# VH-VL binders against q9umr5: the designs that were tried, part 477

Target 1, 268 residues: q9umr5
Amino acid sequence: SYKPVIVVHGLFDSSYSFRHLLEYINETHPGTVVTVLDLFDGRESLRPLWEQVQGFREAVVPIMAKAPQGVHLICYSQGGLVCRALLSVMDDHNVDSFISLSSPQMGQYGDTDYLKWLFPTSMRSNLYRICYSPWGQEFSICNYWHDPHHDDLYLNASSFLALINGERDHPNATVWRKNFLRVGHLVLIGGPDDGVITPWQSSFFGFYDANETVLEMEEQLVYLRDSFGLKTLLARGAIVRCPMAGISHTAWHSNRTLYETCIEPWLS
Key: E = the ipSAE of ESMFold2; O = the ipSAE of OpenDDE; V2 = 0.75 times the mean of E and O plus 0.25 times the DockQ between their complexes.

## First folded at step 23 (VH-VL)

Design kj9 (framework fv_nofazinlimab; at its last look DockQ between E and O 0.78; V2 from the best seeds 0.84)
Fold by OpenDDE, look of step 23:
Structure kj9 (fold): chain C 268 residues (1-268), chain A 122 residues (1-122), chain B 112 residues (1-112)
Amino acid sequence: as target 1 above (268 residues)
Amino acid sequence: QVQLVQSGAEVKKPGSSVKVSCKASGGTFSSYAISWVRQAPGQGLEYLGYIIPIFGATNYNDKFKGRVTITADKSTSTAYMELSSLRSEDTAVYYCARVDFDEYGSYPMDVWGQGTMVTVSS
Amino acid sequence: DVVMTQSPLSLPVTLGQPASISCRSSQSLVWRDGKTYLYWFQQRPGQSPRRLIYKVSDRDSGVPDRFSGSGSGTDFTLKISRVEAEDVGVYYCMQSTHWPRTFGQGTKLEIK
């Protein structure tokens, strides 16, 4: 039998968005128990990410307990960060494949059309003022805002991303790294035509330097320091990169070709 | 220079709803958060919640969760606080206050509205 | 919730004499950025609250220098070096480090 699949949605999203994905899984892997977690839907997805992590943890623990052979995680957009944190805090998870579906794994610093109402162009350069405060950090979108021009503020104020990245020292860094490394495979999916994740390379742990030049995962400090296990995962062949062009952000979970190429191989 | 002007006094029956407005002038509304605080007669200050208009993001005190709704209209630089299922205990002066942000941090409640008296009586 | 406890709740003061108000929080008000988000407000009779002090010790513009804030962690103090008639009112401490934001009970300053 196929291992159970747990799906975590993104910002302003719900389980309904994954109807096509469910269809694809059912067709190609009949009998698979797929659970799309309907937590923190819609505007509730603005809740602090740690709160979301706790909620999703409560939901996945029973599922994992009933699946001793392991489970697969498909985590979309903001959900990818939730899942990464989940795997970091859980010392007993049994995740075989963690599929990060177009997630801003290294954070967000963009003002795309999709998020223009949240991050207008005029605000991008000044959003740090709000996000790197107790007020901003009470919302998910600020929990992974990563301003490359205000690195010190990011490192000091970020209540979520800087911690799970191990960019700021904390007493749980070693344990979180150990926990995250329990994952069988980390499947990173994203592409240049996403239009939301900015830079799109963030889905592959790439990100801007201080000059807004995009650096690859292997050039990031978190990799070089192996702060949460990326270098170790890569070394043991546990990281899969699946870039795909021609896919918009809201289509990653609804594209058959993408599913067959980047998702299905890891649902065995 | 920034000012917050609130709507006028309200008299409401128990079980009804009240919506108070807070119009900001003299600044950039999109760079603020707007907080709501109330004060019952002869009592202290109680925090209801706040909104960050640029995000449309709100955070509510759990004590009022389910009854309070805070919204903002960026086009008019106006924030709103609606309280439903009114009780006599909701009789209070309701204040809006600005939360400002700059490169040095957040600055809550440096500017206050004049207050709106809401009386709930049968 | 973070409980803010002020002392005293009633503060009768002779004109020209100093006054001191204590505010204690049930947990540290130091945020992740290392800053402490503790504020002091003054509310004169019939008026809206007015912020006097932000982040423990910074004085707002227009606030007389006879007002000063101090403290760290969980213990904070507002001092008035020489009380004037216009200082009559209720003073509140507030924290914004944690959610929800919470106020002290208020200290009513009166002239003897």
Scores: ipSAE 0.901, ipTM 0.947, lowest interface PAE 0.6, mean pLDDT 95
Fold by ESMFold2, look of step 23:
Structure kj9 (fold): chain C 268 residues (1-268), chain A 122 residues (1-122), chain B 112 residues (1-112)
Amino acid sequence: as target 1 above (268 residues)
Amino acid sequence: QVQLVQSGAEVKKPGSSVKVSCKASGGTFSSYAISWVRQAPGQGLEYLGYIIPIFGATNYNDKFKGRVTITADKSTSTAYMELSSLRSEDTAVYYCARVDFDEYGSYPMDVWGQGTMVTVSS
Amino acid sequence: DVVMTQSPLSLPVTLGQPASISCRSSQSLVWRDGKTYLYWFQQRPGQSPRRLIYKVSDRDSGVPDRFSGSGSGTDFTLKISRVEAEDVGVYYCMQSTHWPRTFGQGTKLEIK
């Protein structure tokens, strides 16, 4: 039988968004137990990411306990950051495939289609003033906001991303790295036409330098120092990169070709 | 330069709801947050919650047991605070106050509304 | 919730004399960026509160030099070097480092 699959949604999202993904899994892997976690839906997805990590941890523990052979995670958008933190804080996780579906793994720096209702004009250069304050860090968006022009503020103020990336010294960093390294595969999915994740290469652990030039994963300091295990995972052959053009941010979980190419092979 | 003008005094029965408005002028409404604070007669200040309009993000003090709702209308630069299931203990002056995200890090409550008296009595 | 404790709660002062108000927090108010988000507000009779001091010691524009703030960590002080008649009112400390934001009980300053 197939390993259970746990699905974690993104910002302003809910479990309903994954109905097509569920259909694809049922068709290709009949009998697979798929749980789409129904927590922090809609505006509740703005709660601090550490609060979300704790809530999702409580939900996944019994599922993992019932599946000693392992489980798979499919984690979309903001949910991919929740899942990466989950893999770090859980001593006892048994995740085989961690499938990161267009997630801002190195952060977000952009006026995006997903946020255009909130950002009617370009405001990304000023958002650091909100996000790197005690007020902004009480919301999920700011927990992974990464302004390449205010790196000093990011490093000091981030309650979440700078910690799980090992960019700020932290007493649990070694334990978190060990826990994360127990994952079987890290499957990175995203593409240039996403329209929300900025830079889109954040889904592959790429990000801007101070000149807004994208440095790829292997050029990032967190990779070079292996601060949370990326270099080790790549050396094991455990990182899978599956870019796909032509897919907008809200369509990743409803595209059959994407599923068959990038997701299905990893749902053993 | 920024001014916050609140709606007028209200008298309410126990169990009903009140909605207080706070209209901002003179600044970029989406660039700051709006806090809500109350003060019972002869008592100190108590923080209710806030909204960051650019995200539509709210945070509420749990002591109100889910009775408080804060919203904002960016098109009119107006924030609202609604308190439901009113009790006599909710009799207070309700203030809105700006949180300004300036480069000096000054932040909360540099500008206050004039206050709205809400009286809860039968 | 972070408890903010002011002392004294009532402060009668002779005109022209100094006044000092203490504020103690139940937790450190140093945020992860190294800054301390401790504030002082003045509420004159019948008026909305007015911010005097932000970040422990930074005076707002238009606030007289006779007002000064000091302290660190959990212990903070507002000083008025020479009290004037217009200083009558209630003074509150407030923290915004932690959620929920919390105020001290207030210190009522009166002229003897």
Scores: ipSAE 0.829, ipTM 0.916, lowest interface PAE 0.8, mean pLDDT 91
ESMFold2 (binder alone), look of step 23: mean pLDDT 88; pTM 0.913

Design xj1 (framework fv_acimtamig; at its last look DockQ between E and O 0.90; V2 from the best seeds 0.88)
Fold by OpenDDE, look of step 23:
Structure xj1 (fold): chain C 268 residues (1-268), chain A 123 residues (1-123), chain B 106 residues (1-106)
Amino acid sequence: as target 1 above (268 residues)
Amino acid sequence: QVQLVQSGAEVKKPGESLKVSCKASGYTFTSYYMHWVRQAPGQGLEWMGIINPAGGDTDYAQKFQGRVTMTRDTSTSTVYMELSSLRSEDTAVYYCARVGVPYSDYPWGFDYWGQGTLVTVSS
Amino acid sequence: SYVLTQPSSVSVAPGQTATISCGGHNIGDKDVHWYQQRPGQSPVLVIYEDSNRPSGIPERFSGSNSGNTATLTISGTQAMDEADYYCQVWDSRTYVFGGGTKLTVL
């Protein structure tokens, strides 16, 4: 039998967003128990990510408990960060494959229609004034805002991304690393035509330096320091990178070719 | 400004197909989902389905499953709705309508509507 | 199937307050959107998510939603407000519209 699959959605989404993915899984892996979590939907997805982590944790714990052989996680966009944090705080998770589906794993720094809608008078260049304020961190999108030109503010004010990355020292860093390393495989999915994740390499733990030059995962301090286990995972062959061109952000979970190439192989 | 401009009125016979276009402008076409809604003469609004202009994926109301096809052309920022096997009951004004929130197929309100396309089905 | 119930018609004198109801089972747990449709025109979103006004919609339009009834309220009703009004919700992978209410300004 196939291991259960748990699906976590992204910003402004719901379980409905994965109607095609569910169809793909049911068709190719019949009998798979797929749970598309319907938490923090729509506007509620703007709530602080740690709050979301707690909510999703409460939902996944009973599922994991009933699946002693393990489960697979498919986490889309913002959901990918929620899932990474979830795996960091859970010392007893049994996740075989963590599939990060076009997630800003190393943060977000782009002018997208999200920003235009949420902050119509702000650009990415000045959003740090909002996002790195106390009240800004009450919004999920600010929890992973990563301004490469204000690294000091990011490191000091980011209440989520900087912590799960181990970029800021905290008392749980060692334990979180240990917990995250329990994952069987980390499957990173993204692509250059995403249009939302900025830079798109963030889905692969790449990101801008101070000159907005994109550095790869292996050049990141979090990797070099192995602050949350990326270096260790790579060394043991546990990281899978699956880039794909020609896919827009809202299509990652609704593309059959992408599913067959990047997702399906890890649902065994 | 955001505009949705639809194709002109059509007259069809039973058994034929209709195809209505909706050209979007004034915003990023691929960032917003599009819906189709119809309204029979003197009647209320009826949801037909949703399309993602970015990926082309769709979801249709059960009533129209097997008869409706929604497509898009990103190069022209145009969405199409085709309805086959027409009946007299399909006589209606057909609307395209944009979701009010970007990158989301969550059930938000429809913030912009096309001007409507009247399709008359008569023998 | 989920059903939304609206009165077929409501009449109000100019300057008075018009109230249009939308009934549905536990509708208070759903996001309700309201559309205005003047004769021969396309629908216009006037209230989203129960009580929010889009830009350009006059402040005299307000909405509430609780229990089994959502309500659209138009204070200081004007002649231009004469139209059909539709409530809308999401249910079971489909959008549901009310039957519409004809608001007449006397």
Scores: ipSAE 0.936, ipTM 0.962, lowest interface PAE 0.5, mean pLDDT 97
Fold by ESMFold2, look of step 23:
Structure xj1 (fold): chain C 268 residues (1-268), chain A 123 residues (1-123), chain B 106 residues (1-106)
Amino acid sequence: as target 1 above (268 residues)
Amino acid sequence: QVQLVQSGAEVKKPGESLKVSCKASGYTFTSYYMHWVRQAPGQGLEWMGIINPAGGDTDYAQKFQGRVTMTRDTSTSTVYMELSSLRSEDTAVYYCARVGVPYSDYPWGFDYWGQGTLVTVSS
Amino acid sequence: SYVLTQPSSVSVAPGQTATISCGGHNIGDKDVHWYQQRPGQSPVLVIYEDSNRPSGIPERFSGSNSGNTATLTISGTQAMDEADYYCQVWDSRTYVFGGGTKLTVL
């Protein structure tokens, strides 16, 4: 009756992080097969995102194969970037709803406790020196670090985000766009009180310009040029925006009202 | 610099409730999950549960489910643990404890502990 | 439920190596943390994730974990190492502590 749900966790997480979300799904959609992928847990979530994408791809293939009518993805924080890359690299995915739960889809430029923990002598203004180096790109956080004041360095050094956004020429850009466009719905969830995703509008494909003014999705070059399919998806009515205030970064998957409002309607 | 300061020792009667506070300082309170652990006199350590100070969500060890309630006040950077329907076997030192990894309920080691609060339950 | 087994006591002479075991079914598949607790004090983390030493913990503390046994090793044992030691794992949505080992330095 219900399509299987695949959950992809974020930085420093494991399947335990989604215990409340699993309870909500079981209550509203009994009998749904839900798989929280227990890969790259804890410290392993710092591995390069392309390594994580490869591992998660291997795990989702058999699940998708057993569900010819399709599956849903719920992808939290860093996990939302993993999932968007999956949708681009998988020629044969059958994802109906891609639910992006407070994910830094246009990147991150925030002085967070993650940054202080990993790079205690750095702050957002100087982290580009580390992140836009070959050594820095071996850490997942640096794979989506997006310094609006060093755009040339970002475009040349980013091994992940600039590629999946189609901000750099690469031979797979046309195929990745085609694959991404096979998704049924893109559900974007986030809010101003998240406290980690910076700017929080990154969860809706918004981001800073060089003056740290937030430009919304429709003002971004990647949208205007339709570089990976956002303009096409919006024109099809396939993009759902579900902002909610009052939710901190670690509480998105443990808030029942958020689940009922933004997630539940898309778990056909 | 990281400091967890707990409320003082208490003496309780069977059937009453206890409520221990743990005030955090020296770090961003809402970035780190908080745990409670107790230790009966002459005995080992026993995990009671976890609270997310950011959203207030909790998870309790099965033994305490239905008797324990953990809450927090972000304006005072304080977590609370309340244990109801006290019995003499609830006599213990109660500790709050924190992991050093932000935004994570992953089972890391506890690198910071409160000083402990002795609660004695006697008739 | 998951059980961690520790010896109740271990005695060593000063300068010798102490070995404290923590037994559990497939404990090698789990991250093991170790705590030192001196009398009347809060526990102190001495090893995390099997073998990592927090800042400020002497190099004489080390840990290993494989199969059904995790081990805390204290080389060059000193009088100040006399304490209770607890191992800890996560299993089935709960933290489990071992029963504790009293280390005596004679």
Scores: ipSAE 0.802, ipTM 0.903, lowest interface PAE 1.1, mean pLDDT 94
ESMFold2 (binder alone), look of step 23: mean pLDDT 92; pTM 0.936

Design xj2 (framework fv_acimtamig; at its last fold request DockQ between E and O 0.87; V2 from the best seeds 0.90)
Fold by ESMFold2, fold request of step 25:
Structure xj2 (fold): chain C 268 residues (1-268), chain A 123 residues (1-123), chain B 106 residues (1-106)
Amino acid sequence: as target 1 above (268 residues)
Amino acid sequence: QVQLVQSGAEVKKPGESLKVSCKASGYTFTSYYMHWVRQAPGQGLEWMGIINPAGGDTDYAQKFQGRVTMTRDTSTSTVYMELSSLRSEDTAVYYCARVAVPYSDYPWGFDYWGQGTLVTVSS
Amino acid sequence: SYVLTQPSSVSVAPGQTATISCGGHNIGDKEVHWYQQRPGQSPVLVIYEDSNRPSGIPERFSGSNSGNTATLTISGTQAMDEADYYCQVWDSRTYVFGGGTKLTVL
């Protein structure tokens, strides 16, 4: 029998986005209870991420309670940040596999069509003026905007990412780390042809230094300090890295080869 | 400036197939899902399905399942819709349409429409 | 299958307010989009998500949605508003359109 699967969508998505993923799970793992949460759909996905975390937490609690042997999370794009925050704030979660599907775990610094649509006169070099303000932090995309050239502003202004990464001191850091470390496996999925997550290595906890050179996870201060448990998880053998080339951002949940290679093995 | 330019009108016989093209310009082709909608003469609009130009994945309205195929060619920024086993009631203007929101198959409204392609199915 | 019902036609005098209804079971729980289609032309989105205007759509176009009825309202109706109007929702993995309403400006 298979553990229930909870799916959390990304920016401007709904449960419809995962129609192909649901089919793959039903074909390979028949009888699995899969819940794709229809919260903060479409335009509501721009609401502050802490508000989204609160709402998803309320929805996830009864699902986890009905599955004492554990559940799996599949969390796509922005949804992967929601899920990581969930794992930090829930002291009694029973998540076995946390599958992070092309999520901007170390932040976003891309001149994407999202930004062109939301901020048509802005570019990545100047978006910090909007995002690192109280008004900007009311937008989800600004909650994980990470400008490597304005790191001090990021650390002071971020209401979400800098906190869940343990990059800024806060009273819950020790408890959040303990809670996150309850996860059985952290499965990191992403690839160089994503086209949205910038740098794409953010899906693997890599990110730019001040020269826009990508430092890998093991070179990041949050890893070296073990701020929220990455070093501990890696030492346990609990981190799985599954990079795949040739997949665009909107195709991660609709590519059968990606599912079979990177997702299916972790849906015990 | 976003433009969706469709192939020209066609006349078909019952049992044949139609294939309409929709060439996109003025935006990043792979950033936006494309929809197909048809309109029979003197009648309303009918959604046929959606394609993701980035990965090529599709979803079709149940009425057309088994008869419709949507494809794309990223090198020419073109989507195609093919409808097989044509009947006289398939006579319609066929439109490609795009939503305004990138990277999203959420059920937005359609902000951009092709000029339409009249396909007449008659003997 | 989900059904949207629109009147076949609505007539209004220039300068007056036109209202076009779109009936559906619990349509107030859905997001409603409205399209204008002039003769021989492609549809144009005039209202999205119940009540919002795309850029370039005159302020005289407005929308509302509650209960079992969504309504497109055109105030100060002009001759150029003479067209067919369609409502649209998403239901059960498909877009559903109303049958259309022909607006005549006398």
Scores: ipSAE 0.892, ipTM 0.935, lowest interface PAE 0.6, mean pLDDT 95
Fold by OpenDDE, fold request of step 25:
Structure xj2 (fold): chain C 268 residues (1-268), chain A 123 residues (1-123), chain B 106 residues (1-106)
Amino acid sequence: as target 1 above (268 residues)
Amino acid sequence: QVQLVQSGAEVKKPGESLKVSCKASGYTFTSYYMHWVRQAPGQGLEWMGIINPAGGDTDYAQKFQGRVTMTRDTSTSTVYMELSSLRSEDTAVYYCARVAVPYSDYPWGFDYWGQGTLVTVSS
Amino acid sequence: SYVLTQPSSVSVAPGQTATISCGGHNIGDKEVHWYQQRPGQSPVLVIYEDSNRPSGIPERFSGSNSGNTATLTISGTQAMDEADYYCQVWDSRTYVFGGGTKLTVL
C-alpha cells in the first residue's frame, strides 16, 4: 500500500487546482489516499502564514495518526513555506518525503503580476515599506518577502520567514530545527522558467545578495550556520534537487513530465 | 489596456467543427487563466471550460467533454476553442473571458471579456 | 447539479432602487459574482466575491450574500443600467450561472 499523500496549495489556489496532480497520482499509484487540504482557499490564502500553519496542522494531525508508516507532503508555492513551518512546529510528524514544489523557500523579491494585482502602485523596490510594517505582516505574501536591499528591516520585521529560517533569534529555534530534521527527504523542485518565484533559485534555498547576485544554498548563512537543519540534511543525503526548465509557475502541478521526473519517484 | 479580440462570425453545418480564436493584449498572457463561455440566442451564459495559457492544461465542463478542445499559442498570445460534431443547439455567441486573479484558476470571476463570436449552425 | 435561480425580470423607475436576487442552496457559503450585459454587448463584471466593485463600476452597485440568497442592488437606477444581469458561482467542478434577470428602467 502506498503512503498517504497530503497536498498543500499555494497563494490563491483551491483544492480543485490540483486536479491534474490527483489524476497523475491515481494513475501511477492507484489506491493512494490523496488529501488536498481545503483550507485557506482563494483570498483566504492571504491570511498570516502562522495562522495557516495552525489550521493545516489541525488537518494533518489526524491523517498522520492514521498512517503509522508515514505520509508524503506535496506543497506548492506558498504552501511549501507553510509545510516547512508545519514540520518545524510539529515534534511528532511522520513525513517521509517533503516535496517542495516551486516554493519561495528563501523568500520572494520579484515584480510579478501578484504584486501588480495586490499592490498596483508598488514595485518590488518599494514594497519593503508595506511588507515590513505591522499591517503588512498580516498578509501571507509579506511573511516571506525578502528584500536584499533592506536586510535589517527583513530581519527585524519578518514575522515568519526570518523565524523559520533561524535568521532571527527566537526561543524555539533549537526545537524547530530538531522537528524539521525528522523529515526523511526534502525534495526541492523549481526551475529557471518559473516566472514567478524570484529568483527562481529560491526554490533551492538560493537567493540574492545585496548586489542581487544569486548565491546558492551552500553560500547562505542559514546553511552555513545550519540554523534550521539544511546543512545536516544535505550531509545525510536527505536533500534532492530537481530543477526543470520550460515550466511556468502555474504548470508545476499540471505537467506530466515534471510529475514523473521529480514527484512520482518519491511517492513509493 | 487589457483587450481580448476574437475571430469573426462563422456559419457551420451540423457535424462540422468550429474554431474560435481569442487574442489577448495589454497584460502578461501567461499570467492569467482564460475561460470560454457561450450564450445561445436569447438564452443565458454557459461555462464551457478553462485553459492555462502558461502550461496548456485545461478543464472542460462535463457537457462538452470529448467534444471541446482548448489550446493556446504563447507566441501570439492567442487562445483557441474548438468544438466538434456541431449541432443546431450549438448556435451561440462564444466568449473568451479572463480570470480576474493572476496565476489562479478557481473560484474567481471573469474581469475582461472578448467581444464575442457568433457561430450559426444550420442545415 | 447546483442551480442558481434569478427572477426573469425586474422593473424599476429611474432614481429608484433595483434589487435582483440570486437563489442557491447555501449560496452564502460561496463567492458570488455578478455580470451586467447590455443588449448586443459582452458581459461586464460589476460585483465580485459577493460585495466588491471593480474599478470603474459606479458606487450605486452593491452586493450581498447570506443564507440562500445573494442580492445585487442598484441604487439610484439610471437608464443606462437597463441590461441583463447574471449571478455566478463556482461549484466544486464547474461554474454555474443564474438564468439572468432583465432589468427594465421604466
Scores: ipSAE 0.940, ipTM 0.965, lowest interface PAE 0.5, mean pLDDT 97
ESMFold2, look of step 23: ipSAE 0.857; ipTM 0.919
ESMFold2 (binder alone), look of step 23: mean pLDDT 95; pTM 0.963
OpenDDE, look of step 23: ipSAE 0.936; ipTM 0.962
ESMFold2, look of step 24: ipSAE 0.850; ipTM 0.918
ESMFold2 (binder alone), look of step 24: mean pLDDT 95; pTM 0.965
OpenDDE, look of step 24: ipSAE 0.935; ipTM 0.962
ESMFold2, fold request of step 25: ipSAE 0.872, 0.870; ipTM 0.926, 0.928
ESMFold2 (binder alone), fold request of step 25: mean pLDDT 95, 95, 95; pTM 0.963, 0.963, 0.964
OpenDDE, fold request of step 25: ipSAE 0.939, 0.939; ipTM 0.964, 0.964

